# Ledger of designs, part 3: miniprotein binders against Mucin-6 (MUC6)

Target 1, 185 residues: Mucin-6 (MUC6), of Homo sapiens (Human) (q6w4x9r395to579)
Amino acid sequence: GHCSLEGGSFVTTFDARPYRFHGTCTYILLQSPQLPEDGALMAVYDKSGVSHSETSLVAVVYLSRQDKIVISQDEVVTNNGEAKWLPYKTRNITVFRQTSTHLQMATSFGLELVVQLRPIFQAYVTVGPQFRGQTRGLCGNFNGDTTDDFTTSMGIAEGTASLFVDSWRAGNCPAALERETDPCS

## First folded at step 32 (miniprotein; from n2 with P2E K23R A71S Q81E)

Design o2
Fold by OpenDDE base, fold request of step 33:
Structure o2 (fold): chain B 185 residues (1-185), chain A 83 residues (1-83)
Amino acid sequence: as target 1 above (185 residues)
Amino acid sequence: SEEEIKTLKELIRKVRELLNEARRLLKEGDPEALEKAEELLEKALEIAWELLWEGDPELFREAFELMFQISRLIWLIERLERE
């Protein structure tokens, strides 16, 4: 399964359903029992301008019992609050520079993350076949059906992206908006 | 240290108390109660995040579950307020 966060406000789920939203919060991208140490992948969005439609991805976070890895738009990588030099390796995770514009987080448990740094901060999540039907969050449920990707954290399918996305907020933030794409986002 | 763990467990207790009180207020269902519930949940969420990032690894799962429960309730309150 391939999930993408592109253009500041666009998401394509593991089942290849595209949608967009404008929000400024930390959201759960991927939660699964297949992630060790109670792991979860999250995305941090922030304001990139003065309007509500000017939002962008600013960081990707992997949280677990052992690791708290943050990849920021300014190319800073931290674990447990400490800056790390690349390549950086833990027990099951390696973060390294893939190209001049791309960082990669490789794991031993079937999760791959590629982050494009320029010109727009974007992220690409890949999970192995063992994750099929066992994922939840903004990247969807990876079951081959696009019609049920907007399943909320309560297990109910929603008709709008904003309600779906809001259900996966991890912090106390304003509600997301469904607005047309702004070139500044 | 043992003392640090004790302190962290006390924080978890505090989060649970706030969560329980919020749930009680939600059962009342009136606008004033919902507002109070939301305030309590916001406080609880702040503590839960502190526990997630700064707490002991052995408490991570519990902190995460609490964070998730709190965030879901906040979301539900917002939906109720829009109806």
Scores: ipSAE 0.731, ipTM 0.883, lowest interface PAE 0.6, mean pLDDT 93
Fold by ESMFold2, last read:
Structure o2 (fold): chain B 185 residues (1-185), chain A 83 residues (1-83)
Amino acid sequence: as target 1 above (185 residues)
Amino acid sequence: SEEEIKTLKELIRKVRELLNEARRLLKEGDPEALEKAEELLEKALEIAWELLWEGDPELFREAFELMFQISRLIWLIERLERE
């Protein structure tokens, strides 16, 4: 299954459902019992223009009991805050420079992440067939049916991307534009 | 160490206390209660996130679940404030 996070905050789910959202937060991209050690893949979005409608991916995070890996445009950082030389390898995970513009995180548990660093930060998530019907998050549930891909973190299928995406917020979210007091924003 | 784990478990208890107090305030629903609830949840989220990143693997699942529960309540409050 393939899930993509492309410029303009466009997402295509494992079931090939495309959507776009407007958000500046960290979101659960993929969560599954197939990920070891309570693993989750997260996406961090931030403002990229003059309006909240112009948001873009700025980092991808893999987090589990044993591994804390942040991939951003400038560096790969682990749980101790130290930038790592590539290739970076754990027992189950290898992060390496695929090309001058792409990094790859390969794993022994059926997850592959390819991050395009330039010209635009984009991410491509591939999961093996063992993940079918067993995923949650922005990449959808991978059940072969696009009609319920917008299933929220409460298990409710929504008809709009914005409600679905907001339900997958995780961790610190910077103050939203609509919460500012400035009238010209 | 055992002492560090005890300290981390005390922080988890604090997160749960803040979360429970915020839930009580959310039931009241008036604007001042919602504002206080959001303040408590933001404090709880900071602690939960730190536990998730810098805490002990034994506590990871609990910290993650708390972080996610707190995030959902903050979203609910923000939605209620817009209504």
Scores: ipSAE 0.605, ipTM 0.806, lowest interface PAE 1.4, mean pLDDT 82
Fold by OpenDDE base, fold request of step 33:
Structure o2 (fold): chain B 185 residues (1-185), chain A 83 residues (1-83)
Amino acid sequence: as target 1 above (185 residues)
Amino acid sequence: SEEEIKTLKELIRKVRELLNEARRLLKEGDPEALEKAEELLEKALEIAWELLWEGDPELFREAFELMFQISRLIWLIERLERE
């Protein structure tokens, strides 16, 4: 399954459902029992540009009992705020520079993350087949059905992206919006 | 250390207390109670996140669960207020 966060406000789920939202919060991208140590992948969105309605991905966060990794445009922070030199290796995770503009987080448990740092901060999440039907969050449920991708954290299917996205907030933030903005923002 | 863990557990207890009080206020359902509930949840959320980042791995799952529960409740309150 491939989930992408592109263009600052566009998401494509594991089931290949595209949607758009504008939010300034931390959201759960991926939660699954297949992630060890109670792991979860999160996305941090913030305001971008001159308009307050413009939002963009600014960081990706992986959290578990053993690992705390924040990948932002400017730095990789791990283990309670310590900046690490790359490559960074833990028990099951390796973060390294893939290209001049891309970082990769490789894992031993079937999760791969590629982050494009410039010109636009974007993220690409890949999970193995063992994750089928066992994922939740903004990346969807990976069950091959696009019609139920907007299942909220409460297990209710929503028709709009805003309510779906808001249900996966990991913080106190304004409601997500579904307004059209510059796709490059 | 054991002492540190004890302190962290006390913080967890505090978060739970705040959450429980917020839930109680939500049951009352009046605007004043809802506002107070939100305030409590915001405080609880701050502590929960701190525990997630700075806390002991042994408390991670609990802190995460609390963080998410709190976040969800805040969301639900806001949603209800908009309807």
Scores: ipSAE 0.753, ipTM 0.885, lowest interface PAE 0.6, mean pLDDT 92
Fold by ESMFold2, fold request of step 33:
Structure o2 (fold): chain B 185 residues (1-185), chain A 83 residues (1-83)
Amino acid sequence: as target 1 above (185 residues)
Amino acid sequence: SEEEIKTLKELIRKVRELLNEARRLLKEGDPEALEKAEELLEKALEIAWELLWEGDPELFREAFELMFQISRLIWLIERLERE
């Protein structure tokens, strides 16, 4: 299955449902029991222009019991807050420079993340067939039906992308702190 | 160590206490109660976030679930304040 995060806050789910949203927060992209160590993939969005509606991806995060991997638009990769030189390898994850403009996080558990660093920071998530019907988050539920791809974190199918996306907010969110009083965030 | 794990579990308990008090204030629903609830939730989120990123792997799942629950309640309060 393929999920993409492209410029202008465009997302295409594992079931090929496209949508756009405007938000400045960290969101859960993908949770699944197929990810070891309670793993989750998260996306960080921030303002990319003068209007709140201009938001873009600034980092992708893989969190688990063992790893806290951050791949940021500054082209720095960290694990547990420590910068790592590429190629970087853990027991089941390898992060390497695929090309001069793309990084790849390859895993032994069927998750692949490709990050385009330039000209625009974008991300492409690929999961193996074992993930079918077992995903949650902004990338949808991978069940072959776009009708319920907007299933919120409470298990409710929504008709609008904005309610769906907001339900997947996780952790520190600049919009919760400064969004309305500082248009740059 | 056992002492470090005990300290982390006490922080988890503190997060739960802040969350529960915020929920009580949310039921009251007046503007002062909502403002206080959000303050408590923001404090709880800081602790849960730190536990998630720098805590013990044994507590990861609980820290993540608390962080996520708190995030949703903050979002709900923000919506109520804007309506």
Scores: ipSAE 0.641, ipTM 0.814, lowest interface PAE 1.2, mean pLDDT 83
Fold by OpenDDE base, last read:
Structure o2 (fold): chain B 185 residues (1-185), chain A 83 residues (1-83)
Amino acid sequence: as target 1 above (185 residues)
Amino acid sequence: SEEEIKTLKELIRKVRELLNEARRLLKEGDPEALEKAEELLEKALEIAWELLWEGDPELFREAFELMFQISRLIWLIERLERE
């Protein structure tokens, strides 16, 4: 499954459902029992301008019992609050520079993350087939059905992206705004 | 250290107490109770995040679960207030 965070406010789920939102919070992007050490992938959004519609991805965070890895838009990589030089390797995770503009987080447990640093901070999440039907968060449930991707943290399907996204907030933040915009425009 | 772990466990207890009180207030269901519940949950959420980032690895799962439960309740309150 492939999930993408692009253009500052666009998301495509593992089941290839596209949607857009404007929020300024930390959201659960991917949670699964297939992630070791109670791991979860999170996305951090912040204001990129004055208006509520000016929001963008500013960091990706992988949290687990052993690791707290932050990849930020300024190319700083930290683990457990300490800056790390690349390539950086833990027991199951390796973070390295893929290209001049891309960082990659490779894992031994079927999760891959590619982060594009410039010109827009974007993230691409890939999970192995073992994750099918066992994921939740903004990237959806990876079950081949796009109609139920907006399943909230309470297990109920929502009709709007804003309600869906808000249910996956990890902090005390304002409600997200939804816009129906063609990502190709 | 053992003392540090004890302190962290006390923080977890505090989070649970706040969460339980918030749930009680939610059952009352009046606007004043909902407002108070939200305040308690915000405090609980702050502590839960501290536990997630600065706590002992053995407490991570519990801290995460608490954070998640708190966040869901905050979301629920917001939804109720809009109805």
Scores: ipSAE 0.726, ipTM 0.881, lowest interface PAE 0.6, mean pLDDT 93
Fold by OpenDDE base, last read:
Structure o2 (fold): chain B 185 residues (1-185), chain A 83 residues (1-83)
Amino acid sequence: as target 1 above (185 residues)
Amino acid sequence: SEEEIKTLKELIRKVRELLNEARRLLKEGDPEALEKAEELLEKALEIAWELLWEGDPELFREAFELMFQISRLIWLIERLERE
């Protein structure tokens, strides 16, 4: 399954359902029992302009009992708050520079993350087939059915992205909005 | 250390207490109670996140669950306020 966060505010789920939103919060992208050590992948969105429609992805966060990694445009920060020189390697995770503009987080458990740093901060999440039907979050449930991708954290299927996205927030943030994108977003 | 873990567990307890108190206030349902509930949840959320980052790995799952529950509850409150 491939989930993409592109263009500042666009998401394509593992089931290939595209949607967009504007929010300034940390959201659960991927949670699954297939992630070891109670792991979860999160996306951090922030304001990129003056309007509510000017929001963009600013960081990707992986959190587990053992690993805490923040990938932003300028740095990779670990659980001790220190920026790390790449490559950074733990027992099950390696973060390295793929290209001059791309970072990659490789794992031993079927999760791959590619982050485009420039010109737009974008992220691409790939999970193995073992994750099928066992994912939740903004990337959807990876069950081959696009119609239920907007299932909230409460298990309720929503017709719009706003409530769906908000249900997966991991913080105290304003409500997500479904608006036309600003060119800067 | 065991003492450190004990301290962290106390923080978990604090988070739960704040959450429970917030839930109690939500049952009252008046605007003042809702506002106070949100404040408590915000504080609880802060502590929960601290525990996620700085806490013992053995408490990670619990901290995460609390963080998420609190976040969700805040969302629900906001949603109710918009209706």
Scores: ipSAE 0.760, ipTM 0.889, lowest interface PAE 0.6, mean pLDDT 92
Fold by OpenDDE base, look of step 32:
Structure o2 (fold): chain B 185 residues (1-185), chain A 83 residues (1-83)
Amino acid sequence: as target 1 above (185 residues)
Amino acid sequence: SEEEIKTLKELIRKVRELLNEARRLLKEGDPEALEKAEELLEKALEIAWELLWEGDPELFREAFELMFQISRLIWLIERLERE
């Protein structure tokens, strides 16, 4: 499954459902029992302009009992708040520079993360087949059905992206806004 | 240390208390109660995040669950306020 966070406010789920939202919060991208150590992948969005519609991804965070890794738009990789030099390797996670503009977080448990640093901070999440039907968050549930990707944290399917996204907020932040635009544009 | 863990557990207890009180207020359902509930949840959320980032790995799961529950309740309050 491939989930993408692109263009500052566009998301494509593991099931390939595209949607757009504008929020300035930390959201759960991926939670799954397949992630060890109670792991979760999160996305941090912030204002990129003066309008409510000017939002962008500014960081990706992987949190678990063992690791607290932050990849920020400033090319800073931290674990537990400590800046790390690349390549950085833990027990199950390696963060390294893939290209001049891309960082990669590779894991031993079927999660891959590619982060484009420039010109736009974007993220690409890949999970193995063992994650099928066992994921939740902004990246969806990876069950091959796009119609139920907007399942809230409470297990209820929503019709709008804003309500769906808001249900996966991890912090105290404003409600997200929905815009019906083609994320491929 | 054992003492540190004890302190962290006390913080978890505090978060739970705030969460429980917020839930109670939500049941009342009046605007003042909702506002107060949200305030309590915000405080609880702050503590929960602190526990997530700064706490002991043994408490991570519990802190995460609490954070998630709190965030969800905040979301519900906001939704109720829009209706």
Scores: ipSAE 0.696, ipTM 0.866, lowest interface PAE 0.7, mean pLDDT 92

Design o2
Fold by ESMFold2, look of step 32:
Structure o2 (fold): chain B 185 residues (1-185), chain A 83 residues (1-83)
Amino acid sequence: as target 1 above (185 residues)
Amino acid sequence: SEEEIKTLKELIRKVRELLNEARRLLKEGDPEALEKAEELLEKALEIAWELLWEGDPELFREAFELMFQISRLIWLIERLERE
């Protein structure tokens, strides 16, 4: 299954459903019982500088009980707040420079993340077949049916991307910046 | 570290208290109650977020669940204010 975050604001789900959104916050990209140690993949968006209302991807975060890996558009990789030289390896995760413009996080549990750093910060999530029907978040539920990919965190299928995306907000979004960058959804 | 874990559990209790008070205010539903609920939830979220990133692995799942519950309630309040 493949999920992509491209062009700053475009998402294509594991079931190949495309959508676009704008928002300044952190969002749940992928949750699944297949991720060890209560793992989750999150995406961070901030204003793009093109207009007050437009945002783009600025970081991807993998969180678990043991790891807090942040890959940001300034090309810094941290784990648990400490900057790491690449290649960086834990027991089940390896982060390395794939090319001059791409980083890869490879894992032993069927998750792969490829991050394009330049010219535009983009992310590509790949999960193995064991994840089928067992995912939640902005990447959808991976059940082969695009009609319910906009299932909110409360379990309600929505017809619009905006309600779906907003339901997956997670983390501390600055109130003043949020008001200025999201004048309407 | 034993003393640190006790302190972190007290912070989780504080987050739950703020969350419960905000839920009571949401049931009242008037504009003053919604504004106060949002203020309590923003404070609770700040604490839960810090616990998630800087806390102990033993408390990770609980901190994550609280953070996400609080985020959903803030979203609900924002939606109600627009309607």
Scores: ipSAE 0.664, ipTM 0.828, lowest interface PAE 1.2, mean pLDDT 84
Fold by ESMFold2, fold request of step 33:
Structure o2 (fold): chain B 185 residues (1-185), chain A 83 residues (1-83)
Amino acid sequence: as target 1 above (185 residues)
Amino acid sequence: SEEEIKTLKELIRKVRELLNEARRLLKEGDPEALEKAEELLEKALEIAWELLWEGDPELFREAFELMFQISRLIWLIERLERE
């Protein structure tokens, strides 16, 4: 399954459902029982211009009982806050420079993350077939049905991206533009 | 160590106390109560976030769950204040 975080807050879920949102928070991108040690993948968004509606991805975070990994444009940071030279390896995770513009986090548990650092910070999440029907977060539930990809952290399927995305927030931030004329778009 | 884990569990209890008091204030619903609730939740979130990043693996799941609950309540208060 493939999930992408591209451009100005565009997301495509594991079930190929595209959406866009406006927010400046950390969000749960992927949770699953298939991730060891209560693992979760998170995405950090920030304002990218002067307009309230201009937001972009600035970091991807993997957290578990054992691992605290932050990938941002200029550093990889671990549990103790230290920047690491690449390649960086734990028992189940390796982070390395795939190309001059891309980093890869490869794992033994079926998760792969590729981060484009330049010209724009973007992320591409790939999960193996064992994740089918077993995911939650901004990347959706991977059940082959786009009608319930907007399932909130409370287990409720929503009709709008903004309500869905806000339910996955993991930090103090304002919602998207309150003056938005079409909240479903 | 057991002493460190005991100290971290006391911080978890503090987070829960702040969260429960904020929920009581939310039921009152007046502007002063909402502002106080948000202050308590922001403090609780700071503690939960620190436990999530720098705490013991034994407490990770609980810290994560509390962080989520707190984040949703802050979002709810912000929605109420926008009205």
Scores: ipSAE 0.578, ipTM 0.789, lowest interface PAE 1.6, mean pLDDT 82
Fold by OpenDDE base, fold request of step 33:
Structure o2 (fold): chain B 185 residues (1-185), chain A 83 residues (1-83)
Amino acid sequence: as target 1 above (185 residues)
Amino acid sequence: SEEEIKTLKELIRKVRELLNEARRLLKEGDPEALEKAEELLEKALEIAWELLWEGDPELFREAFELMFQISRLIWLIERLERE
């Protein structure tokens, strides 16, 4: 499954459902029992301008019992609050520079994260087949059905992206705004 | 240390207390109760995040679950306010 966070406010789920939102919060991107140590992947969005429509991804966070890894738009990588030099390796996770503009978080448990730093901070999440039907969050449920991707944290399918996204907020933040996808993006 | 763990467990207890009180207020359902519930949940969420980031690894799962429950309730309150 491939999930992408692109163009500052666009998301494509594991089931290839595209949607757009404008929010300034930390959201649960991926949660699954297949992630060890109670792990979860989160996305941090913030204001990129003065208007409500000017929002962008600013960081990706992997949280688990053992690791709290933050990859920020300024290329700073931290674990448990401490800055780390790349390549950085833990027991199951390796963070390294893939290219001049891309960082990668590789894992031993079927999760891969690629972060594009420039010109737009973007993220690409790949999960193995063992994750099928066992994921939740902004990346959807990876069951091959796009119609139920907007399943909220309460387990109910929503009709709008804003309500869906808001249900996966991890912090105390304002409600997100829904926008249609840009066909040119 | 054992003392630190004890302190963290007390924080967990505090979060649960706030959460329970918020749930009670939600059952009342009036605007004032909802506002109070939201305030309690915000406080609880702050503590939960502290536990999540700075707490003991053994408490991570519990902290995460609490954070998640709190966030969901805040979301539900917002929906109720729009209806």
Scores: ipSAE 0.736, ipTM 0.884, lowest interface PAE 0.6, mean pLDDT 93
Fold by ESMFold2, last read:
Structure o2 (fold): chain B 185 residues (1-185), chain A 83 residues (1-83)
Amino acid sequence: as target 1 above (185 residues)
Amino acid sequence: SEEEIKTLKELIRKVRELLNEARRLLKEGDPEALEKAEELLEKALEIAWELLWEGDPELFREAFELMFQISRLIWLIERLERE
């Protein structure tokens, strides 16, 4: 399955459902029992222009009981708060420079993350077939049905991206006045 | 060590106390109560976030769940203040 985070807050789910949102928060991108050590992927969005509604991806985070890996748009990779030289390897995760503009986090548990650093910070998540029907978050539930990909953290299927996305907020976020105001989202 | 984990568990209890008080204030719903609830939740979030990133693996799941739950309550308060 493939999930992408592109451009100015465009997302395509594992079931190929596209949507856009505007928000300046950390969000749960992917959770699954298939990720070891209570692992989760999170996406960090921030303002990208002068308009309060313009937002873009600035970092991707992999958290588990053992690892706190941050890949940020400043092209620094950290684990547990310490900057790491690439290639960087743990027992089950390797982060390396795939090309001059792309980094890759490869794992032994069926998760792959590719991050485009330039010209626009973008991320591409790939999961193996064992994840089918066992994912939650902004990337959807990977069940082959796009009609319930907007399932909130409370288990409610929503008809709009904004309600779905807001339910997956994690960590401190800016005040409501800096929220999405685009009528198309 | 056991003593370090006990200290971290006391911080978890503090987060829960702040969260429970904020929930009581949410039920009251007046503007002063909502402002205080948000203040308590922001304090709780700072502690939970630190435990999530710098804490012990034994407490990771609990810290993550508390952080996420607090985040949702702050969002709810922001909605109520706008409505």
Scores: ipSAE 0.645, ipTM 0.817, lowest interface PAE 1.2, mean pLDDT 84
Fold by ESMFold2, fold request of step 33:
Structure o2 (fold): chain B 185 residues (1-185), chain A 83 residues (1-83)
Amino acid sequence: as target 1 above (185 residues)
Amino acid sequence: SEEEIKTLKELIRKVRELLNEARRLLKEGDPEALEKAEELLEKALEIAWELLWEGDPELFREAFELMFQISRLIWLIERLERE
């Protein structure tokens, strides 16, 4: 399954449902029992222009009991707050520079992350078939049915991306207020 | 160490106390109660966030669950206040 986070805050889910949102918070991108040690991916968005409708991806975070890997737009990779030189390996994760503009996080548990650092910070998430029907977050539920990909963190299917995205925020930020104030978002 | 874990568990207990009080206020449901509940949840979230990132692996799952529960409640309060 493939999920992408592209410029202009565009997301395409594992079930190929595209959407756009505007927010400046951290969101749960992917959570699944298939990720070891209570693992989750998060996406961090920030303001990229003069209006609150101009937001972009600034970091991707993998969290688990053992690892707190941050890949940020400043091209620094950290684990547990400590900067790491690439290639960087743990027992089940390898982070390496794929090209001059792309980093890759490869894992033994069926998750692959490719991050484009330049010219625009973008992320591409690939999960193996064992994840089918077992994902939650901005990348959707990977069940082959696009009609319920906007299922909130409370289990409610919404018709709009904004309500769905807001339910997956992780942390206290004003992203919900900005979206409610801007009728175009 | 055992003493460090005990200290972190006290912070988790504090987060749960703030969360429980916020839930009581949500049951009251009036505008002043909702505003106070959100204030308590924001304090709780700050502590849970720090525990998630800087805490011990033994407490990770609990810190994550608390962080997420609190984030969901803040979102729900914001929606209720806009309706």
Scores: ipSAE 0.681, ipTM 0.834, lowest interface PAE 1.1, mean pLDDT 85

